# Ledger of designs, part 3: VH-VL binders against q9h9l3

Target 1, 176 residues: q9h9l3
Amino acid sequence: PRKMVAIDCEMVGTGPKGHVSSLARCSIVNYNGDVLYDEYILPPCHIVDYRTRWSGIRKQHMVNATPFKIARGQILKILTGKIVVGHAIHNDFKALQYFHPKSLTRDTSHIPPLNRKADCPENATMSLKHLTKKLLNRDIQVGKSGHSSVEDAQATMELYKLVEVEWEEHLARNPP

## First folded at step 1 (VH-VL)

Design A2h (framework fv_amlenetug)
Fold by OpenDDE, second read of step 2:
Structure A2h (fold): chain C 176 residues (1-176), chain A 119 residues (1-119), chain B 108 residues (1-108)
Amino acid sequence: as target 1 above (176 residues)
Amino acid sequence: EVQLLESGGGLVQTGGSLRLSCAASGFTFSDYAMTWVRQAPGKGLEWVSAISGSGDSTDYADSVKGRFTISRDNSQNTLYLQMNSLRAEDTAVYYCAKSWDYGDYFDYWGQGTLVTVSS
Amino acid sequence: EIVLTQSPGTLSLSPGERATLSCRASQSVSSDYLAWYQQKPGQAPRLLIYDASSRATGIPDRFSGSGSGTDFTLTISRLEPEDFAVYYCQQYDSSPYTFGQGTKVEIK
């Protein structure tokens, strides 16, 4: 348990038309949901689209934001050697320009037992919001709290904990 | 300290034109969206027009669309509102307002400039 | 467009009393996109609350905002003499970025 963390990242749009997803916030929680890291991050390129509606990021958050290179170093230090849990986590790693070992990665968007528990097709990609509502009876990503990467990371960890034993056994028998 | 100062208001006849200005200081003007909000005498606030920091995006209320043009000169730290084909219902105090982003809340307001349209 | 309806139109209270102002939207508005402004006679509006519940810089803690969806509330816990003014809500969820018609808080 102490070697397990959950991560969620928020991205803004950079590039000519804001189509490049750049890291703007990263939250990491431990097994108990305690926040280990939560920082606004300044992308190396000019922000064209804050994507505030779903990212929760505003211009004011970038005033004292941690430069990307520094933040990346801090985050990687936390993740190294850990089992990293996330939802659609490939997006987070892409934004971080870092890929964690597959054997130490847990993506709650691709865990059939979790979908089964939520009465969803096992091979379908379900949203974090849907799974959280179905399995935890909790609303996330709504209202003023809907853009909290901390909340999303915590929800992701709690979801994983529901199937942790079963899934870890499966992975032991079927290493990625 | 952020300061916004409107000017250009006055008396104009129906069908006439008027150009309002808003001089900004105390912040990096080009980094922030600007908006015009007006208030008819004894009435509430009405959103009129907005422009992004770069000036690339503009938006207008239906009541002024096609008649008013919002623009900005970032080298002069000035916001403008060109008002054409003015009507009696355009009579109001016109405020310029600053926001963090395009289509955001207004954290600073000018004192306004009065526009009176008479027949 | 999103129509914001404020109530009551006029609120008559005495200093020291609690004021509760309502702002109802014709359709759902994200709680991140609702602001409250105060306007005194002959003055420009002043930002009080943004993102439904965030207090602007320099605003006393007796002012608070709450709500989500279609129902939002501005509360003044204990009215001060300087608080008697007109209050407006505004949504910035979608264009046009409309205001409510205002609530006048007057001295009883």
Scores: ipSAE 0.023, ipTM 0.642, lowest interface PAE 4.4, mean pLDDT 93
Fold by ESMFold2-Fast, scan of step 1:
Structure A2h (fold): chain C 176 residues (1-176), chain A 119 residues (1-119), chain B 108 residues (1-108)
Amino acid sequence: as target 1 above (176 residues)
Amino acid sequence: EVQLLESGGGLVQTGGSLRLSCAASGFTFSDYAMTWVRQAPGKGLEWVSAISGSGDSTDYADSVKGRFTISRDNSQNTLYLQMNSLRAEDTAVYYCAKSWDYGDYFDYWGQGTLVTVSS
Amino acid sequence: EIVLTQSPGTLSLSPGERATLSCRASQSVSSDYLAWYQQKPGQAPRLLIYDASSRATGIPDRFSGSGSGTDFTLTISRLEPEDFAVYYCQQYDSSPYTFGQGTKVEIK
């Protein structure tokens, strides 16, 4: 009975040599793939590396971006109390400086039945692009202009829906 | 040359207050999350509180929530832990530690400062 | 919260021997977000391993970490006198941060 959303974030490099991942865009979609949130987010610290190849973020996107503190408040209001689906979602939660309850978190990079459906080893960590191509016959993250967090969040929700019944039953029997 | 120096520990009575400080040097303080971890005499490590680099996000162990407040002054490269309503079970060495990022592991630790709470 | 259980509580070994320390989590730890720390009497903890298997800067290669999910291991391939200490595992997958109770490696 809990509502479910999927999230995907884009991060830019801040801190020493751009090694720290700071939130610069967040997309959240509902169960049907409708966009609930999609904003560029201005990190509170200096951006050293836009990581444009992967993030799709450029200096121009930061001009009218929502400040981190405000964006974080908006995002957490959407996530609180919901089942949150993501791929390697711990990276998104770290960028948000947020710890979501494990019992309400679903990480499509670590769901053995999903890997099994894709003919991949159950314990391997498969990329979102690979799973989406194998199971949904769809190419995402195409080209060198960077990833679309909306596209990634939508694909993540669709992947989870393929194993939802089986995985929720497993979690009910084996609480995290 | 990352260095963390704790201060402010001492003997305090139950119900009392104490403020711990951690002076940081050797890195860009505002870029890193900081944490307090304590260790009761002869016991293991217990996480107490964490704060993000900007200071916008904080988190606390249930045992100290509502009594302790973590804060930082990025202009002075100093981390603080304000401890109120102290209990005997708060007796511990309090370590200041640097996180690689908020929610990450602790790569550097200070030498600790002893807090003794007695009746 | 994720509870970490370390075993054994105490390892009594001689210099030159191999030490194998276990850390088991009550829930799966995602993306190997597990660290190991060494603590000597009267000293602060020191980071040894992060992300289950990555050695921290300055840590000798006789220290290695392995494992995933709920089962993690710290191995010291050839104990040196300075390695006799207490070792703690820590997860940073979810709040609150939690530590194991520690394994003491002592001289036989």
Scores: ipSAE 0.006, ipTM 0.544, lowest interface PAE 12.9, mean pLDDT 88

Design A2i (framework fv_amlenetug)
Fold by ESMFold2-Fast, scan of step 1:
Structure A2i (fold): chain C 176 residues (1-176), chain A 120 residues (1-120), chain B 108 residues (1-108)
Amino acid sequence: as target 1 above (176 residues)
Amino acid sequence: EVQLLESGGGLVQTGGSLRLSCAASGFTFSDYAMTWVRQAPGKGLEWVSAISGSGDSTDYADSVKGRFTISRDNSQNTLYLQMNSLRAEDTAVYYCAKDRITIFGPFDYWGQGTLVTVSS
Amino acid sequence: EIVLTQSPGTLSLSPGERATLSCRASQSVSSDYLAWYQQKPGQAPRLLIYDASSRATGIPDRFSGSGSGTDFTLTISRLEPEDFAVYYCQQYDSSPYTFGQGTKVEIK
């Protein structure tokens, strides 16, 4: 009954020494991997560090970017009431300044059966790149030009689908 | 500089209602998520509820969901906790606390707490 | 939810001694999103350490935090009389926010 989406956000550094992570791009895909949302987002604060190697964000992307408050409203309309899948999704929700219900949240960095399938310790936090390579035989986040949040969101949904039946049954028996 | 001051605690009957307030000063209130944490007499800390800086996003502990409502008035720099259907188990000192950065952080400043006693 | 277990429950020491407090998480805490608080009788908690090892503003150098994953430690290198208190760890990696049950550091 509940619709499911996957999300991945890219953050840039703002504030003193660029230590604050501010939302600069968000991608949301549906269960089949189709893009529902993908926008560059303009932080309200001055960007100190684009973190381009990881974020893929450059000054050019900010020229036509959607202002944070508008983008946030659009994103929250998509996420509200849905099961939201992400990898280390706490960081995405932090960038969005949004509390998503834990009962509707699926974090692929904290699903023991996923780590077990990848021959990794069940309680370890494994990177999205590592799990995708091990379980889907696909290389993501290649090169030095930064990550694609669309590619990351799609990979995250596919990883979740590998354990969906098992994990949803676990959550039904052990409500979060 | 940063100050949080709770009020509204008191004695209330089982099944009753109470509204707590927290007056904030010394920082840009609307930029920070705020939280309520409670502590039963002689017990440890239990997180109760949180609200985003804009006030449009909230979260609750399972023990209070459906009974408590967190809200804020950014024009008056005030945080609220509306408590309904109170139980003896809700007896605690209630602290309001400020997120250190914006949201999902540790709590860098706390009020002095307000005691809520629920009895029959 | 992430369950935090603190040990020991009570630590009895004399001023000048080193205190080592443990906090273990039921699952890995990402990005060192773990904090330590000090609480004295009749007072609100006070933030000591955040992001596992960063000292909060105004906190003396004798307080230090370390650890990652599931095992975290708060160290007080040389106990002062004012350090006898209850200490709580807290994770903010995932909802709900959770606290450990506390470690009481008391005079021997």
Scores: ipSAE 0.378, ipTM 0.789, lowest interface PAE 3.0, mean pLDDT 91
Fold by OpenDDE, second read of step 2:
Order: sequence, then structure tokens, then C-alpha cells
Structure A2i (fold): chain C 176 residues (1-176), chain A 120 residues (1-120), chain B 108 residues (1-108)
Amino acid sequence: as target 1 above (176 residues)
Amino acid sequence: EVQLLESGGGLVQTGGSLRLSCAASGFTFSDYAMTWVRQAPGKGLEWVSAISGSGDSTDYADSVKGRFTISRDNSQNTLYLQMNSLRAEDTAVYYCAKDRITIFGPFDYWGQGTLVTVSS
Amino acid sequence: EIVLTQSPGTLSLSPGERATLSCRASQSVSSDYLAWYQQKPGQAPRLLIYDASSRATGIPDRFSGSGSGTDFTLTISRLEPEDFAVYYCQQYDSSPYTFGQGTKVEIK
């Protein structure tokens, strides 16, 4: 079996009105929750909105941030050949301008057995915070300091582990 | 074995429309981004458009933006390029190409291309 | 956009000789995002090198890529008769994902 990693990214707003979501932090953890990657990333364009309340990103974090092009290469190297777990992971891939093979992607926002376990509608899109609280009895994304991508990546991995066996069997029977 | 087969090319008048197709086989189609690259007669290669494996993300060259639309049907293993408001400078052999890793390339497999001729 | 300029425009050599092709970028390109393609008359391009120096599957070892930043090189250590073709470099670091104008390697 392939190795598994979980990823979570934080984005800031760029472009004329700050509506473009640009990668500003990326965290990757292994199956055990160990941090493999955690870097602040400098977008190629001027940051208009740090979105600090949600992203946790501040101007000071960009002083020694890794340039996007370099960070992207580093991240892709880690993800290549892995099963990548994330929550609403299409947003992370979009920000990375990288799209991992679907057959090797696991999105915890679209796993019906996970929602069922949390007593949620199977086809509903539930937040990472809600699922984490319900299934792991853990509070994440608390306070005004913004999200921690490491914390979110770890939570995502733990959630997936709850349904890993069942879901992997399902995917094996129903390949994309 | 990976195979890509373009179709839909032909002669069209300026201002007309044409829809190209690319039938893919030999790999998990939905896992990979796909790209259109064109080559005018006797000229070099020009990147035209790309689409992610899921189809959720697309990108276009400025020369075709607003006129061309890239799409895909993963259930049919087919890539499409809808070309509207065609111009003489759009005349080219159009290749569909499989992206190796990212939506940006490189392109590890190419079709044989289909010729589009736009006449005034 | 990143403009890629290849040189020379035409390279006339004999079989068995060494070929050196240059690709210069108008701005820095990560070494992980530069590719080389070969195209023969009436055929589709074929990937030779990716990530500046990685050889694609099935490509003979006489083909090699090197370089970083703005200067990249494709080397054919010993030309075979089938190597006479047009070669293109391409960057996939940023949109639009541009190609060089090509270098024609022809028989002397």
C-alpha cells in the first residue's frame, strides 16, 4: 500500500480586490500526525487581504516566507506517489496550482461513511471543525488567531483513519 | 498503451465555430490534466488551453480567451475544445496532450493532431 | 509572460557529432519546470526531458538536459540519423506555458 499524507493550506487574498485566493501556508503530516512540511509561502502577487481571522496569516509571517514557486516544488515532491488526504482538498490543490490524481486523493468533506458516523446527512458537506468535534471530541479553529494548518491537517488525518478500512474497500470496488 | 486521438478538425469560415474532440485510452483519464497545443503551418508550438483531471479548473492563452472553451467528459474519456469566433490566425494542427503531473505540463503523451483551417 | 529563446535557429551537423542546443528564458524558471521536445516532420512532438534534466521514459541516454534559472541546455552526445529534427523547449512554471521557437538540427 502507498504511504498516506494529509495536507491543509491557508490562503490570503490577492488581486485588485483581494478575491484571488493565494497560498500563504501549507502543512503536510504523515499517517501518525508528524509534520513533514510546514512553511509560510510568499505569493507571487501583492497581498491585499491577509484574511487573518481565518487564515492566521499576518504580515510578519511573509518576511521570510518561501517563494511560491519554490514551495510548490517542495510540496509536489512530498505528495508525488502518495495518497493525499484533505478536507475540501480541491481548494488546496487550486491554490497550489497542482492537481493530484483523483484515485490517490481522499477528501474528508465527501466521504459518506464519515458523515454517517457523525450522524450527519451522508451527502452533506460538513465542516472540518464540526466533524472533528463530533467524532474526535476535539475543538479546532478556536479563538481569534485564525486556523492552524498543522492542526487542521492532523485532524483531517485522524478523521480519515476512522473510516479508512471501509472507504478504501469501497474505492477498490468502485474505482474512479 | 496510452493513446490520444483527435477529431473534429476541418475547414471553417472566419467567425465560425468548431468543436474538437480527443479520445483517450490506456490510462485513468480523470486522474490527469489535459492540454491543447496548436501548431500553425510551418511554425512552432503554442499552448492553447488546459483542464484539470476533475474539470474544475481551466486555463487559457490570452489569444483564445473568451472564444475557446475546454471541457472534458470523464465518463467517456474524452477531451473537448469548443472554438468560437474563429480567426485566420487560429489555423493550425491542434494536438491534445496528456499532462504528466500538473495542469501546466510537461506533456508526456501527444495525439497525432487534427487540422483546423480558417478561411476568410 | 516568460519568453523562451532558442539558439541556434539551425544547427547543421553530421552523424556522430555532439549537438548542443540552448534555451534562454526572459526571466528565471525553476529547474523543475522546463521540458524539451523532439518533433519530426509530419509527427507529433515527443517529450525528451522534463524538470530540466530528467529523461522521459524510453529516451536514449545520449539525450541530456541541464541548466537552471534562465539558461538551459539540451545535449545530444552523439547524433544518430533519427535525431535530425526540430527541438522545442517549454516552461511550465507560469501561465502562459510558453514554448521556444525551436531549433532545427539538420544533416550537414
Scores: ipSAE 0.015, ipTM 0.580, lowest interface PAE 7.6, mean pLDDT 92

Design A2j (framework fv_amlenetug)
Fold by OpenDDE, second read of step 2:
Structure A2j (fold): chain C 176 residues (1-176), chain A 119 residues (1-119), chain B 108 residues (1-108)
Amino acid sequence: as target 1 above (176 residues)
Amino acid sequence: EVQLLESGGGLVQTGGSLRLSCAASGFTFSDYAMTWVRQAPGKGLEWVSAISGSGDSTDYADSVKGRFTISRDNSQNTLYLQMNSLRAEDTAVYYCAKYDSWGYYFDYWGQGTLVTVSS
Amino acid sequence: EIVLTQSPGTLSLSPGERATLSCRASQSVSSDYLAWYQQKPGQAPRLLIYDASSRATGIPDRFSGSGSGTDFTLTISRLEPEDFAVYYCQQYDSSPYTFGQGTKVEIK
């Protein structure tokens, strides 16, 4: 079996009115929750909205942040060939301007057995926070200081592990 | 074989109430989330509401939130939709549908029941 | 919400011909979370395709789905008499999960 990693990104607002989501932090953990990557990232465009209450990103974090192009290269190197687990992961890949193979992608926001296990409607996109609380009895994203991408990535990995066996079997029978 | 059979549709006046039922068979009812989808005459399909297998979690479209209530009786293998404060725009064929176990799509549908709301 | 626009509105063809139905999304549908349904008059909708290109159980191989991003296609390689119906696409990338307005395939 392929190695598995979980990813979570924090975004800030760039462009007109800050509506463009730009990568400002990326965290990657392995199957055991060990941090493989955790860096603040400098967007190529001026930051209009740090979205601090959600992202946890502040201006001082950008002082020595890794330029986007460099960070992207580092991240892609880690992801290449791996099964990548994330929550609403298309947003992370979009921010990275990167497309990971569908067959190697696992999105915990789109795994019906996971929602069913959490006693949620299967058509609902449940938050990582809700699923983590319901299935892991753990509180994440607490407070007003913003999210921790490391914490979120670890939670995402733990959630996926709950349904890993049956989901991987399903995917094997139904390859994308 | 999976079967879904809706009932309870009919003519109702604006502001009135109606309760739809969906009898399910051919699968372990409590293991699957269920949904109501409606189709206005000559128009497409619109998701209305969903409920988890256990019934502990529900979801609604903005157009019906606060007026409609989805519920289920797993001992009777029946899905319900209580519709209150009905409006003309609620006129539609209402389908109950079963969620697939592996995706947010519907693998089985009922024949539908017509609800007509008159002014 | 993601708006799905199907085209054409009506497709007039003869049995044995190839049918190509389009479903366009107002924004990208990630992971190919797109389904197709068939509905005949007075009948329940029937699932044809899920995940953009996977055939549901019991669906003949003359039905195929393709596409990604914002553009998806349902193809019926050789129309059978029973294939004349209305077809709907549905995305399940983001809530609310929306349907296209439908394409009617009718006999020419």
Scores: ipSAE 0.000, ipTM 0.535, lowest interface PAE 13.2, mean pLDDT 92
Fold by ESMFold2-Fast, scan of step 1:
Structure A2j (fold): chain C 176 residues (1-176), chain A 119 residues (1-119), chain B 108 residues (1-108)
Amino acid sequence: as target 1 above (176 residues)
Amino acid sequence: EVQLLESGGGLVQTGGSLRLSCAASGFTFSDYAMTWVRQAPGKGLEWVSAISGSGDSTDYADSVKGRFTISRDNSQNTLYLQMNSLRAEDTAVYYCAKYDSWGYYFDYWGQGTLVTVSS
Amino acid sequence: EIVLTQSPGTLSLSPGERATLSCRASQSVSSDYLAWYQQKPGQAPRLLIYDASSRATGIPDRFSGSGSGTDFTLTISRLEPEDFAVYYCQQYDSSPYTFGQGTKVEIK
């Protein structure tokens, strides 16, 4: 059967006024929450805005960080052919400059049953922090060093597991 | 010319609520993280809360966590701080400040708005 | 959290004199992630120095920052009347970002 992984990326600001989001860290966990990949990634462009309070990325993390082209190759080897879970995952795929098949993609920001369990409108886009607090009774993205992409990937997988049976059945009956 | 103007301060009783606003102009508001920093009478500066440019990420000092909520309306170029369950220790001038492009230090500050909490 | 301790608490000096302000961190501040702010009575703080030694836009060259690790210094080479104020250091190496308690530079 197909393996399932969860991904979360941290981005830094590049380009004019730091407006462009460039990949600076990627974490991937397996179904049980074990880390399969967690590396700092050196963007090919000059970093204008580290966004440190949220990304946890500092200049020191860029020393010996894996160059984008190499990291991308490693990450894509893990993702290819697997069901990939993420939150607002299109942003992660955009930063990776990668297309993942929609049939193998699960976005916890766009799963109506998950919003329903959280007492939120089914078509609303809720934050990972909000859903994790409501459904898992756990505070994430509170760490002193900024957000942990490992923590976020783990929370994303746990959220998906709450609706996995129902959602997989829905997708089997209503293929994308 | 970057300008930040705070409003909403005033006298409030312990246990009460107050909402502060900060009107921003002179820069692309949504491109920058924003923060609230307070200063109790005769005391130093204390960071209170921060919010990312998009509004998707927030952070709070331990002293206000669970009581204060930072938010922003990028269409109105306005930053907010909702303060609930106010304590005498929250009495301070509250400054709105803009992060630099690195998201590290505060390059522009508003003039502040005084919040007085009394029993 | 990193605690910043400023010394002295008060400097009493005359215009034309040199001011040397200290900021000591309880833990090493990496990559010189330290800023200095000036605050005059009744006014908002103003950024003076960032990255320990870089002068902010519009700040006169009589202001300079130095130091690394745990020991940082703000120097005002020749005090002008408008320089009498309270000065705060701030680290942004680790969350929460913390300020020192301030050093008051007052006229003698």
Scores: ipSAE 0.000, ipTM 0.468, lowest interface PAE 16.1, mean pLDDT 87

Design A2k (framework fv_amlenetug)
Fold by OpenDDE, second read of step 2:
Structure A2k (fold): chain C 176 residues (1-176), chain A 120 residues (1-120), chain B 108 residues (1-108)
Amino acid sequence: as target 1 above (176 residues)
Amino acid sequence: EVQLLESGGGLVQTGGSLRLSCAASGFTFSDYAMTWVRQAPGKGLEWVSAISGSGDSTDYADSVKGRFTISRDNSQNTLYLQMNSLRAEDTAVYYCAKAEYRSGYYMDVWGQGTLVTVSS
Amino acid sequence: EIVLTQSPGTLSLSPGERATLSCRASQSVSSDYLAWYQQKPGQAPRLLIYDASSRATGIPDRFSGSGSGTDFTLTISRLEPEDFAVYYCQQYDSSPYTFGQGTKVEIK
């Protein structure tokens, strides 16, 4: 079986009104939850909104942040050939300006067996926080200091592991 | 045969309350998520609310959040929609619909609907 | 929310002709979670297509769905008299599970 990694990204607002979501932090963990990558990333454009309440990103984090182009290369190197697990992962890929093969992507926000296990509507988009609390009895994204992308990535991986066997079997029978 | 039958619609004044019911038959009710969809006169369809099979998870459109409450009694095979603080724009035919739990959150069976009219 | 825009607003055709209805999403709809419904006057909607291209039970072969991402299409190969109705697309990728504004297929 292919190696699996989980990814979570934090974004800040760029552009004239700060409506463009730009990558400012990326965390990648392996199957066991070990951190493989965790870097602050400097967007190519001026940051208008740090979105600190949600992103946890502050101006001080950008002082020694890795330039986007360099970070992207590092991240892609890690992801290549792997099964990538994430929550609403299309947002992460969009921020990375990268699209991983669908056959190697696992989005925990779109796994019906996972939602069913949590007594949620089968194909509803549930939050990572809700699923984590319901299925792992763990509180994440607590407080006003913003999200921890490492914590979120780890939670995402653990959630997926709950339904891994069933879902991988399903995908094998129904390739995307 | 799978059947859904809505009831409880009628005329209500602005600011008033109304409770809709949907009686389900022909399938294992608790195994399926249920939804409410409404249609204003001469307008399109609008998703209103959804509830999981067990009833532990609910979801609402922003237009009704805080005013409407979806619930279910699996022992009675009945879906409910409690509507409070009703507004003129809530006037519509309200449909209950069964969602397909295996394949997706689409509605494969619909009731005939019940009309709710909110007058000022 | 994902906004679905259907086109055209009205499609005037004769029986026996081919009907092509479009549904465009404001953002990509994952896993092809897109459904099509038919509604006749005074009736409840009826499911036609789910998962973008799967026909619901009892739906005639002349109905077909296609598309992915942001662009979806409902095709009626040869219109029957009973096919003149309003058609709605709906996404169930993410809440709220929005509908398109509908396309009316009417007799020319």
Scores: ipSAE 0.000, ipTM 0.554, lowest interface PAE 11.1, mean pLDDT 92
Fold by ESMFold2-Fast, scan of step 1:
Structure A2k (fold): chain C 176 residues (1-176), chain A 120 residues (1-120), chain B 108 residues (1-108)
Amino acid sequence: as target 1 above (176 residues)
Amino acid sequence: EVQLLESGGGLVQTGGSLRLSCAASGFTFSDYAMTWVRQAPGKGLEWVSAISGSGDSTDYADSVKGRFTISRDNSQNTLYLQMNSLRAEDTAVYYCAKAEYRSGYYMDVWGQGTLVTVSS
Amino acid sequence: EIVLTQSPGTLSLSPGERATLSCRASQSVSSDYLAWYQQKPGQAPRLLIYDASSRATGIPDRFSGSGSGTDFTLTISRLEPEDFAVYYCQQYDSSPYTFGQGTKVEIK
């Protein structure tokens, strides 16, 4: 079968009033949670809002950050041909300006069995923090210094593994 | 504390095989990537191979690709390097090292090394 | 592959002097993914600096790293007798994770 990785990206605000989300960090882990990629990424546009409370990004991280075009190339080499797991992953793909095949995409914010295990409505979009606490008994995204995209990617992979057998069987019988 | 102990080095003929072992203690072995780095007598350091904490991802220097296989047994806290089709230029002290990962590996703790001598 | 060139090849100094060691990369090293190691005769290498400027645990503050892109420096502010050794830089931006050829710091 195909290799599986999990991704989590951090975005900063660019463009008018900081409303555009631009990639500023990307972390990718393998099936067992080992880090394959973790880089700060320099957006091509001026950063208006670092969104530090959530992103963990500060001006210091941008000094030696990898330019967007180069980082994108590195990331896409890792993702191509693999099953990619993420949480609300459409936001990550949008920031990467990348279209990953839906048949190889697993979004832990839209897997009904996962919500069911967490005693949540199957069609609700639950946060990564909530699902991780409920199902793995682990607190992530704690404190005021922003999120760790490595921690988030690792938690996302572990969450997917809880429903992997059931969900892969469902997808094989009901292709997206 | 953290300790790494290599074993399995020795004299081997060209074309032969040898398996190196590295016994790890003092840390959660499966949480860390591991590497092999070699040093030919009187020469500098050369990275040989790396393996992720789970063992799912491996990487090799071009000079050893296809001949060497890195593996690990997390239940026994042991790292291995299977060396096949050995050449004279593989003669070196082989170091096991605990690695930290960024986009690649740097080595924060090293073992004492084990000497491999390949004779023609 | 990224080739690292260290200079000088040998640095002859007396205890108490400042040592400045250079490491130059054939292409830019992303995000300061560069480490420095010390090796004494008959011993394994010891990590001194990682991420170009971060001191490893237990390393004295006389050791400092600086630089970015293609030009990196290891500085030893006041050489102690135990600091006479060979020093290697290493990049971990891309495979293969290459080392420089080493700079030997010897007693004058």
Scores: ipSAE 0.000, ipTM 0.459, lowest interface PAE 16.8, mean pLDDT 87

